# Ledger of designs, part 151: VH-VL binders against q0atu2

Target 1, 119 residues: q0atu2
Amino acid sequence: MLDKKARIRTSREYRNVFEKGKRLSGRFLIIYYVENALDNNRFGFITNKKIGMAVIRNRIKRQLRAIVREYQGQVKNKHDIVLVARAGIGKSSFEGMEKDYIAIMKKAGLFARNANKID

## First folded at step 6 (VH-VL)

Design p8 (framework fv_ivicentamab_arm2)
Fold by ESMFold2-Fast, scan of step 6:
Structure p8 (fold): chain C 119 residues (1-119), chain A 119 residues (1-119), chain B 110 residues (1-110)
Amino acid sequence: as target 1 above (119 residues)
Amino acid sequence: EVQLVESGGGLVQPGGSLRLSCAASGFTFSSYDMNWVRQAPGKGLEWVSIIGEAGDTDYASWAKGRFTISRDNSKNTLYLQMNSLRAEDTAVYYCARGEYWDSTLFDYWGQGTLVTVSS
Amino acid sequence: AYDMTQSPSTLSASVGDRVTITCQASQSISSYLAWYQQKPGKAPKLLIHDASSLESGVPSRFKGSGSGTEFTLTISSLQPDDFATYYCQQGYSYSDVSLTFGGGTKVEIK
């Protein structure tokens, strides 16, 4: 799991990312991202009811957090990033979600092109 | 087979406007990021703009304020609205598809449409 | 803000020659570099992505290498079909995705 410091916590913080940030779409994910005034990155996760029941949405959110945590060291510092799961994500494999995340982060210029996993 | 067909080019006076179209077929248009790339006669390639599947856009710095990229997924068509045209905008304008996982790669291109800006 | 410089702008070669084209970025772009081939009167074709990865169907005589600021495209044994203009392209910036092409290298028959 991500450290508390690396999580977007409040509705106001989410709203700031949506209002000031850029948006990029992948196959299963949409990201909104903006530079912050902190010394660290923060991540937010949105899984809406179109994905499925609460148990499925919670599984997807947990898997996305695991992916983000794994690649945390490859993300350019000082950004707030919100991941929004698209309806089709419920049928994706973990590997499929991971590939989509890497592709969209590279496209955003937030990620090293040859991203390596961190432990 | 994937096809991209540009149209709308022609002769226009400085200060004028043109709207270019790109008709896409052979793939699920709504799932791909789309680009415009131009090439002045005898010169190199110059990226103009991108539009994502969710309608997010980005532009070359010189294109901001004058050019607007848009798409109509119901018609499988990409557009470029060009305003305040200058002689240096004279070029062949190509429609180019961004690769599914990495849309900074242009995997399919149209034949191009020539825009000539002169008096 | 990234400038991409290709050298040479033109080179003359014969079938069977080994040719090398260089692409220099004004700032590091990691491995965010692609190579395209354009024949006269035609649209460009993607040859190589991620500096060194060949696209499907591209002959093995094409090889890309490099990272950071210096990249090369090598054709180990030039064929008649290879006389074309080649372009490098970057797709990276610190805070924005900005796409910049090199000026092109025309490979023409000697």
Scores: ipSAE 0.006, ipTM 0.538, lowest interface PAE 15.2, mean pLDDT 84
Fold by OpenDDE, second read of step 7:
Structure p8 (fold): chain C 119 residues (1-119), chain A 119 residues (1-119), chain B 110 residues (1-110)
Amino acid sequence: as target 1 above (119 residues)
Amino acid sequence: EVQLVESGGGLVQPGGSLRLSCAASGFTFSSYDMNWVRQAPGKGLEWVSIIGEAGDTDYASWAKGRFTISRDNSKNTLYLQMNSLRAEDTAVYYCARGEYWDSTLFDYWGQGTLVTVSS
Amino acid sequence: AYDMTQSPSTLSASVGDRVTITCQASQSISSYLAWYQQKPGKAPKLLIHDASSLESGVPSRFKGSGSGTEFTLTISSLQPDDFATYYCQQGYSYSDVSLTFGGGTKVEIK
């Protein structure tokens, strides 16, 4: 599970990421990311009605959090990162989400140089 | 402060109908999934229904066809329409706010409203 | 189906006792489990989420553990305020045919 310290939790925190951060779009995900003043990374997750029913949205959130947890140790420190699920993600596989996440994070340059789980 | 206040409970005959309301305050109502959970006297908790922030709905299998969940975001109010009521529907009905983090749970509850189905 | 079996149904204990409540899922729910405390005439209160994460304001004597299908709630030293009924809840799926909540465990004074 993601530690509470690793979570974006407040509207103000989300707003800061959206206003000051960079945006990058993938197939299933859009990420907003910005440097923070902390010693750790924080992650946020956004879903909307286009994804599907509440059960589906909940599933997607769980899956995205699992992906983030798997790779969090390889992400450059001191970043707030918000993942926005795109409409098509509801029909995607977990593996598809994971690949998209990795591709976007690579493109954003957010993985550390010594990352070994992204190849 | 988050507050949920149920109302509309009372005595009803078998086969009758009743509409419950839940008034929400202290948070952005429209941004949260809302749930109904019931508890028969001296028994455990039983999930009834959920309505997502987008208005999508889902139900326990036993509730389908007889119960209808709805919401009015302009009034910050959650509803539960109950039809064809049975004696076994006798319970305290709670409205509960859905919270996700890494899992789906209910972080805030109302004090409940008692529904008694009896001849 | 995600049936939740909670045990024991009733537990008699004294102040200062170590109390353990178990919750078993019919199939793996990973760590998506919550624990609630309910006192008579009151609404349930969320204590623990994600199997082991304490909610704000919850005393450290409460500990949640487990993953997959086996979960436990432990109260290291029971206090007078802890006499209540506790429920586990799977947060993995809104299953149509399975119980979302465990059957509950009433912790009462010995």
Scores: ipSAE 0.034, ipTM 0.732, lowest interface PAE 3.7, mean pLDDT 89

Design p80 (framework fv_ivicentamab_arm2)
Fold by ESMFold2-Fast, scan of step 6:
Structure p80 (fold): chain C 119 residues (1-119), chain A 119 residues (1-119), chain B 110 residues (1-110)
Amino acid sequence: as target 1 above (119 residues)
Amino acid sequence: EVQLVESGGGLVQPGGSLRLSCAASGFTFSSYDMNWVRQAPGKGLEWVSIIGTAGDTDYASWAKGRFTISRDNSKNTLYLQMNSLRAEDTAVYYCARGEYWDETPFDYWGQGTLVTVSS
Amino acid sequence: AYDMTQSPSTLSASVGDRVTITCQASQSISSYLAWYQQKPGKAPKLLIHKASSLESGVPSRFKGSGSGTEFTLTISSLQPDDFATYYCQQGYSYSDVDLTFGGGTKVEIK
């Protein structure tokens, strides 16, 4: 789904986003985001055990990576972004997660107001 | 410098209750998963509970229904409410900082607080 | 449940010895294993996470290896500060929502 260079990999990198970043919550997702000193975006994904069993958490994580991948071109360059799944996400549809992602990214100013104008 | 300081331990009768506290300093408390880990005298480490950055919680199977983990980010404090205490709950209780991305590396620990359940 | 078995439970060693501690998981945990050191009366200290990633400030004589179900912690040349109890911990299990520690290995002076 995502290239290894586009993934947040280390606990230190996750901590940087949490400590220095802004937080914005949606219905099913919370994002933490901060500008980085690289020339690309990096994404991290967190699915807490309270969401459900491993099968559910792994499904959610895969679906979130797919959504991020699809809209990668609309995201402003030079950001580290961590997506945290809220407990209720297990009851959401793929389309519901996708809509929530787009809404919070636009509200955060990380997407163009009209995503189609970027492409 | 990261510091975690536990308090609230002491002697309690079987069936009694105690609330433990862990005061955190030297880092952005709200950005980290926090854990309780216990160790009975002369025995090994036993995980008790975790609370995530979104306030989600999980417990060891034997702790469910008796113990409640919580946090107050405005006070940089982690809590463990322990009810219906038994002799086998006698242990040093440590708070530990965890990183969700790495799934439970506990990189900093407090000094521990002793809980003795005895008549 | 992911049972973690450490061996040996106790070992006696001299300064300069090569020490190897083993940790076995009852099911595959990929690379989600951490090693901790605990000295008497003190809190545990994280040495290694993700099976082989050495923590900052931990001496290079400590080395973690393995994946799946079999893991080792090696101390290439034991120092006086290394006499302690060592614990492995799995961080992989999503199914049981448990964070399981091994029983510990006590490294004692001969």
Scores: ipSAE 0.006, ipTM 0.535, lowest interface PAE 11.8, mean pLDDT 83
Fold by OpenDDE, second read of step 7:
Structure p80 (fold): chain C 119 residues (1-119), chain A 119 residues (1-119), chain B 110 residues (1-110)
Amino acid sequence: as target 1 above (119 residues)
Amino acid sequence: EVQLVESGGGLVQPGGSLRLSCAASGFTFSSYDMNWVRQAPGKGLEWVSIIGTAGDTDYASWAKGRFTISRDNSKNTLYLQMNSLRAEDTAVYYCARGEYWDETPFDYWGQGTLVTVSS
Amino acid sequence: AYDMTQSPSTLSASVGDRVTITCQASQSISSYLAWYQQKPGKAPKLLIHKASSLESGVPSRFKGSGSGTEFTLTISSLQPDDFATYYCQQGYSYSDVDLTFGGGTKVEIK
C-alpha cells in the first residue's frame, strides 16, 4: 500500500506537475512527470466523466493503484507522477492497463535500469 | 485546514423538499469524492450518497429516487436535494470528504445540519 | 449487499482496560474497512482506514486488525477521552452497494 507521503494531494502539487512536468500519452493513460526535491516518488490520479460511471471509476481506481504499488519500487526516485485516465480505460482489462502503464513509464524513462520486474 | 460546513437544514413538512449545501475549504475540492451521511437522533450513521470527481453519483438503496447529490467545483460546494421527505428522514446530515487515494470513505466531516421532518 | 455486524452494541469498561470491538462483514471486503469515533453532539472522527492504518494524530493505543470478513478495533489501555461510540464502515465498493456502517459500539464508563 502506498504511503501518504507517496501521494500528490494538493492543488499546488498538481499544478506544479502540469506546468513544469513532461507529458506522455499512452493508450489508456496520460502521465505527467517532474522531478521533485524529495527522497520519494509521489503519485496522483486524474479522472474524468468519460471513463465511465461510479462502478467503472471504482474499478479503474483500484486497478491503477494496484499497478502503481506493484511497480513503485522500480521507479526512479524523486519524481512526481500524475496519471490521467483516458476515456478508453473503462473498457480495458487489468492486463491491458498494466501493459500500458509499463509502456508509458518505460517511454518516459522512469524505470530504474536494474528493474527486474518489468518485461 | 480542511473545513466542511453544512447548511440548509431546518423544519419541513412531510412530502416537502429541502436542499442542503456543504461549503468546502482548505483542500482541492475537485480532487475528492464527497459524501452525505445522516444520523437520526440517538441512532447510528447511515450513508446517503456519494459523488465522485467525475461527477458520477451513487446512492444508498433507500435514497434512490428521492435524493440527488451534486457538486459545483467552481464554488467548492456540495449539495443534497431531498424530495418527498418523510418523518424517518429526520436526522443530522453530514457532508464527508472521501479519501481519493485510498478507498477510505470519509476522512473529514462537517459538523452537520439538522433536518426535521414533522407535521 | 454488504451487511456490517458490529459487536457489542454497548461496552462498559474502566480506564486502563483493554477494549475490543468486532465488525463482521457479510462478505469479503478485503481490507477496505474504516473505524470512526463519535462523541455526543460531535461529528464522527476517522481513526483507522484500510483495516489497520492509523490516521494522523490518533493515539497508538488504537489498533485495527483483520481482513476479509472479520475485523477488530482494540484499545490497549482505555483513556478517559476514549469513552465514545465507535463505528466500522465498509468501503469495498464505490457503487452498487451501500457504504454500510456497523451499528455502532458505545463504550461507556463502568
Scores: ipSAE 0.022, ipTM 0.686, lowest interface PAE 5.5, mean pLDDT 89

Design p81 (framework fv_ivicentamab_arm2)
Fold by ESMFold2-Fast, scan of step 6:
Structure p81 (fold): chain C 119 residues (1-119), chain A 119 residues (1-119), chain B 110 residues (1-110)
Amino acid sequence: as target 1 above (119 residues)
Amino acid sequence: EVQLVESGGGLVQPGGSLRLSCAASGFTFSSYDMNWVRQAPGKGLEWVSIIGTAGDTDYASWAKGRFTISRDNSKNTLYLQMNSLRAEDTAVYYCARGEYYDSVPFDYWGQGTLVTVSS
Amino acid sequence: AYDMTQSPSTLSASVGDRVTITCQASQSISSYLAWYQQKPGKAPKLLIHDASSLESGVPSRFKGSGSGTEFTLTISSLQPDDFATYYCQQGYSYSDVSLTFGGGTKVEIK
């Protein structure tokens, strides 16, 4: 459900994020992120065979996409962000993945709307 | 069975360069994050750098711009290229196997290789 | 970066003693803490991961406990092979992969 313009689609684009971007690890997620020269944010998703069978990987990908879409208005503009699922994510709840995403994005300084709010 | 063997250490003058290698055996090297950790004589452990399974890298702030971590999965070998060496870089450098998740970061270590930066 | 503070820096003990080493994180790291043992001239050896989980082959006299910001390593009956330097390390997944070690605690013969 993410707009086509908000997706990282090509191998070249993924490679650029991995090579030029910063890496930050969460409990179930690793993000790679870099500023882009575009008018918007773009997201990519990597779920590899270490997570489990295709059914599990596809479920995780759908859930991560839903989380990203829900919080996309809070993400600092002009970034390419790739989410890589860690092996342990297959045992996580949806709520667990959501909490991890929010925590890692805040830590990266990528949640503009929640920046500098400590309560 | 799991072994990590460092090499490439030695005496180098300030401003010089040195490349360390770590030969891995007994496990699927390409499946693990790899780290360099150093220890100055009589001092504590200090993390230097990480390289992930996708070739993504990160560095201690003092190492960024001077040190480059890399890996060659076809040779099961980890590298650390060290440039602009200073006296305070004198240390035993260990390679260490990290896991895909942070709960067990360094389960195996090499024996270390001594780098001495002196005139 | 997450500061990891160990206390004491040095402690003197006799064989058979109960030894406790503490590790304090400047911010919560949940249970993502490991303990290492290092003997002179040797590489560190992982003893405990996830604050309290013993590695295979580590004697049961070693016990890790704690969560959040306060952690302890306890050796219930110190043996000759336990005279070493011990380090804690945070591996908290929300950090920028800055894997920070404590300053170390040297356990010496009394």
Scores: ipSAE 0.006, ipTM 0.540, lowest interface PAE 13.3, mean pLDDT 82

Design p82 (framework fv_ivicentamab_arm2)
Fold by ESMFold2-Fast, scan of step 6:
Structure p82 (fold): chain C 119 residues (1-119), chain A 119 residues (1-119), chain B 110 residues (1-110)
Amino acid sequence: as target 1 above (119 residues)
Amino acid sequence: EVQLVESGGGLVQPGGSLRLSCAASGFTFSSYDMNWVRQAPGKGLEWVSIIGTAGDTDYASWAKGRFTISRDNSKNTLYLQMNSLRAEDTAVYYCARDEGWDSLYFDYWGQGTLVTVSS
Amino acid sequence: AYDMTQSPSTLSASVGDRVTITCQASQSISSYLAWYQQKPGKAPKLLIHDASSLESGVPSRFKGSGSGTEFTLTISSLQPDDFATYYCQQGYSYSDVSLTFGGGTKVEIK
């Protein structure tokens, strides 16, 4: 589990990311991201009712949080990042969501440690 | 200090309805997933329902169609609307805060409110 | 839904004893398991989350271990305040959760 300080928790904080952040879409995910004035990254998660019933949405949120937690050490510091699940994510596997997350984070330039493995 | 206070329990006849409330204080209510858990007299704990920060819900299979969880963030209050009540719904109903981000677990519980379904 | 089987259902012990309670999931739940203590007439209290993470303010004599399908709660030196009922709870799946909690283990005075 991510530290409580690493979570975007309030509507005001989500609004700030949407209004001031950049948007990048992947296959199953959209990310909104903005640099923050804190010492750490914060993550938020949005799953729309169009994705499916609550059981599917709750599974997806758990799996996305687990993916973010696994790769948190590779994310450039001082960012607020909101993950928005796209309608098609309900049919994705855990591995599919993981690959999409890695791809969009790399494309956004937010994976600091992976950049150091050029050889 | 985090506090959860349930109310609305009482005696109701089979087929009747009852609305439970849980008043939250001491934390940012809108930032937490909230749950109802019940316990029949002399029996174990049984999960009833969850409502997420985005308003997404899920229910125990036996509760679907009869029970509705909702929240009012402006009043820091969680609700459980119970319809078509049966004798087996007799239990203490607990309001519980979900501190788990990528897992479900309850770090704070209310004192519970007793619902008795009897003719 | 994931079946949670808790053993034993009752346990008699004396102050100072080492007590072990086991919890078995019918399918892997990774480390998404919590332990609760409940005293008569009171709400449950969180002891351990994520299999082994001790909740703030809980005495260090409580220890959780395990992953996948097999989990244990150990009380290394039982104190008078520890006579209670203990429940495990899987935190992996939210649907069809009549089986989310174990059946409970009542720790009684010998």
Scores: ipSAE 0.007, ipTM 0.592, lowest interface PAE 10.7, mean pLDDT 84

Design p83 (framework fv_ivicentamab_arm2)
Fold by ESMFold2-Fast, scan of step 6:
Structure p83 (fold): chain C 119 residues (1-119), chain A 119 residues (1-119), chain B 110 residues (1-110)
Amino acid sequence: as target 1 above (119 residues)
Amino acid sequence: EVQLVESGGGLVQPGGSLRLSCAASGFTFSSYDMNWVRQAPGKGLEWVSIIGTAGDTDYASWAKGRFTISRDNSKNTLYLQMNSLRAEDTAVYYCARGEFSDYTAFDIWGQGTLVTVSS
Amino acid sequence: AYDMTQSPSTLSASVGDRVTITCQASQSISSYLAWYQQKPGKAPKLLIHDASSLESGVPSRFKGSGSGTEFTLTISSLQPDDFATYYCQQGYSYSDVSLTFGGGTKVEIK
């Protein structure tokens, strides 16, 4: 589970990311992302009915939160990021979701550079 | 008024087949996971099968290969096709609506339809 | 599939008594547990979902608590309408979709 400060919680906050943010699609995930003024990152998670039954959607949400938590230190600070699961994600493995997340975050330029010269 | 009405139960011979129907009214049927739950005379509740909003299905292990759940969103109707019926399948079969949230709970139940498998 | 163990199987009580029913999951199910009441000849009625969230129209004497593997349903002052069979049900799934009910607890008059 992510810290409360690291979670997008209100429909107003989700709407802001959707309306003002950039959109990027992966195989199983779509991300919407925008810079914030809070000095920290916040994440939101959306699993819709096209994915399937409620127990599967809940499993996907938990797995996505775990992936985000694992890689939170690599994400460029000061962003609101919403992950929207695509219909096909229900058939994906945990590893498949993780690889898709890494690929899309790199493509968006949201992962920090290799720390060879930077902390 | 939100309502589920089962039909199709009756007396059937061992090895026979029967199709149950559940007519839904008073809500947007296509937006909910739908379930069949059964109860043998004097026994407890036993989950049989689920069909999700995307048409994805799953079954109790003992029901796989013999029972098929399906839905027709244009008719607001849920079905359970039962094949190779056995005496131990004798039960009241309930149609139940899955809660729309990420918590699987059955908030609306039909009155049930009795299936008796006997010679 | 997660085993759901419900206890006691039968409970004798008088009007006004405090009644407690326990439900144990074989593995953690977070708070994804519901409680149902079933009267003879009737369909079950949802009382509580998400372990502690009381359904609209359900009397406040019903209280659900717990998380993880141990859950309880408490009826603080038993009324004549409360003599029924109660079931817990887990709605959690990690890798396999399987919904399971507890064995039921019959609350009967002493």
Scores: ipSAE 0.026, ipTM 0.658, lowest interface PAE 6.6, mean pLDDT 86

Design p84 (framework fv_ivicentamab_arm2)
Fold by ESMFold2-Fast, scan of step 6:
Structure p84 (fold): chain C 119 residues (1-119), chain A 119 residues (1-119), chain B 110 residues (1-110)
Amino acid sequence: as target 1 above (119 residues)
Amino acid sequence: EVQLVESGGGLVQPGGSLRLSCAASGFTFSSYDMNWVRQAPGKGLEWVSIIGTAGDTDYASWAKGRFTISRDNSKNTLYLQMNSLRAEDTAVYYCARAEYGDWTYMDVWGQGTLVTVSS
Amino acid sequence: AYDMTQSPSTLSASVGDRVTITCQASQSISSYLAWYQQKPGKAPKLLIHDASSLESGVPSRFKGSGSGTEFTLTISSLQPDDFATYYCQQGYSYSDVSLTFGGGTKVEIK
């Protein structure tokens, strides 16, 4: 999955994204995002307790990491991005989560120019 | 300084009740998932319960119906209400903070409070 | 019921030794595994999360590896401070199993 360098790890780093970042909501996902001073993008994942049991939350988190990894080459450089799963995500398909992710990232202007033109 | 301090442990008869408290300081308590973990004398670690930032809870299967986790963000305090106590509940009870991005891993622990259930 | 199995339960070692502790999950937990160190009478200390990510302030002689069902914690050159009990913990499932710790490995002086 995602390289350690591509992951937001500390509570301080998560709070920075929430406090200084922009917010955008989709059907199943909310993203918070802010430019960073690093050489790479970093991603964080929050599956809140309203989604359900830990096994469901961990499945969702795994699937979101897989989606993010697949599309990481299309993401505009030097951003910290936190994905927050909404309560309804537990009943979505993998394809549904993927479509929502793509739609949100395009709307936020976080996908590279060429990716947006192709679609 | 980030710190967790448990209190409320003691000797109780089988069938009795105890309420444990965990006082948090040095961090934004409301932004973290919180756990209770116990350790019977001379034994290993055993997870008890978690409470998320939205107040959602999960429990070990053996704890359901007997134990209730709760939090008061205005007081920076975590609680564990323990009812119908049994001899096998004798343990040191730790409160532990979960990493915001990976809520299942406990990066800060209290010193523990001993609960002894005996006649 | 699905468990986390640690081996060995105890090992004797000398300062400077390379020490390896293993942890086996009964089913795949991807990389959702942490390692903790506990000294007698003290609370556990998180060393490693997500199988291989070292916590801030933890010496580089500690390293974690593995994914799926097989995981290892290695201490490349054992120091006096490292005589302790070590626990692995899976963060993958609560509904099928409690969030589960391995049984622990006590590293003691030879």
Scores: ipSAE 0.007, ipTM 0.556, lowest interface PAE 10.9, mean pLDDT 83

Design p85 (framework fv_ivicentamab_arm2)
Fold by ESMFold2-Fast, scan of step 6:
Structure p85 (fold): chain C 119 residues (1-119), chain A 119 residues (1-119), chain B 110 residues (1-110)
Amino acid sequence: as target 1 above (119 residues)
Amino acid sequence: EVQLVESGGGLVQPGGSLRLSCAASGFTFSSYDMNWVRQAPGKGLEWVSIIGTAGDTDYASWAKGRFTISRDNSKNTLYLQMNSLRAEDTAVYYCARGDLWEGIPFDYWGQGTLVTVSS
Amino acid sequence: AYDMTQSPSTLSASVGDRVTITCQASQSISSYLAWYQQKPGKAPKLLIHDASSLESGVPSRFKGSGSGTEFTLTISSLQPDDFATYYCQQGYSYSDVSLTFGGGTKVEIK
């Protein structure tokens, strides 16, 4: 589980990330990210109905949280990061989502060296 | 019927600039990633740039700083602004659609437009 | 950036032959590899995505296989319409700065 401090909770906080943050797309994920003034990272997750039924969206959100938690120590501190699941993510495996997350985070410069646990 | 039609190619001198366009029809343009791919005469395919559905962009390392990809969803049109052109940029430039839902990199291509950089 | 090495660069074959083309990635790309066919003067056509998934309308004689770093395209019984150049492409992630193509394999008449 992610700590409560590590979660983006309010609509105002999400809006701040979308309006002031940078945007980067992967195969299954889009991330929006901005530096924060806190002592920790915070994550938000968005899954929309284009992905599929609630059961699929809930599975994806749970799997994304697990991936984020597993790689939390690799992420550069003091960022607010929102993960938006793209329409095709419902067809992805857990390993496919994990690989996409690692690639996007490395591309964004948010991962420390040796962050990739796959391969 | 998906169609992509490139235009704007022609003869230009080294150091010059050129803007390519790709007119898309037969699909919801705003829902797809769009790419530019080039091919020098008698040579292989070389990826140039991508623009995602969220407006995020990426470039081949040699294109960064000289080329700018953009899109106008209201006109269903993709653009490539090419500056500081070199003889090595001589190629047929293709626009190509990505299909995120199926995980397909380039499922439809335009016919290409020839760019010749020569004095 | 992923380097894609395609072999052979050229092969000569006759109608009815089995043709095999290989593609190697410098880093693991899972199954995120596509194969394209290009005829002279024409745009490329997507044949296979996700290493082994045949596109609609593509003849069943085309088969893709592999994962990780080594991939193969096989044409089980070459037809006259199959004389073309074939390219593999890394489609691992759109977040990478390179969606790298292999160098191509020209399949020509023996």
Scores: ipSAE 0.007, ipTM 0.550, lowest interface PAE 13.4, mean pLDDT 83

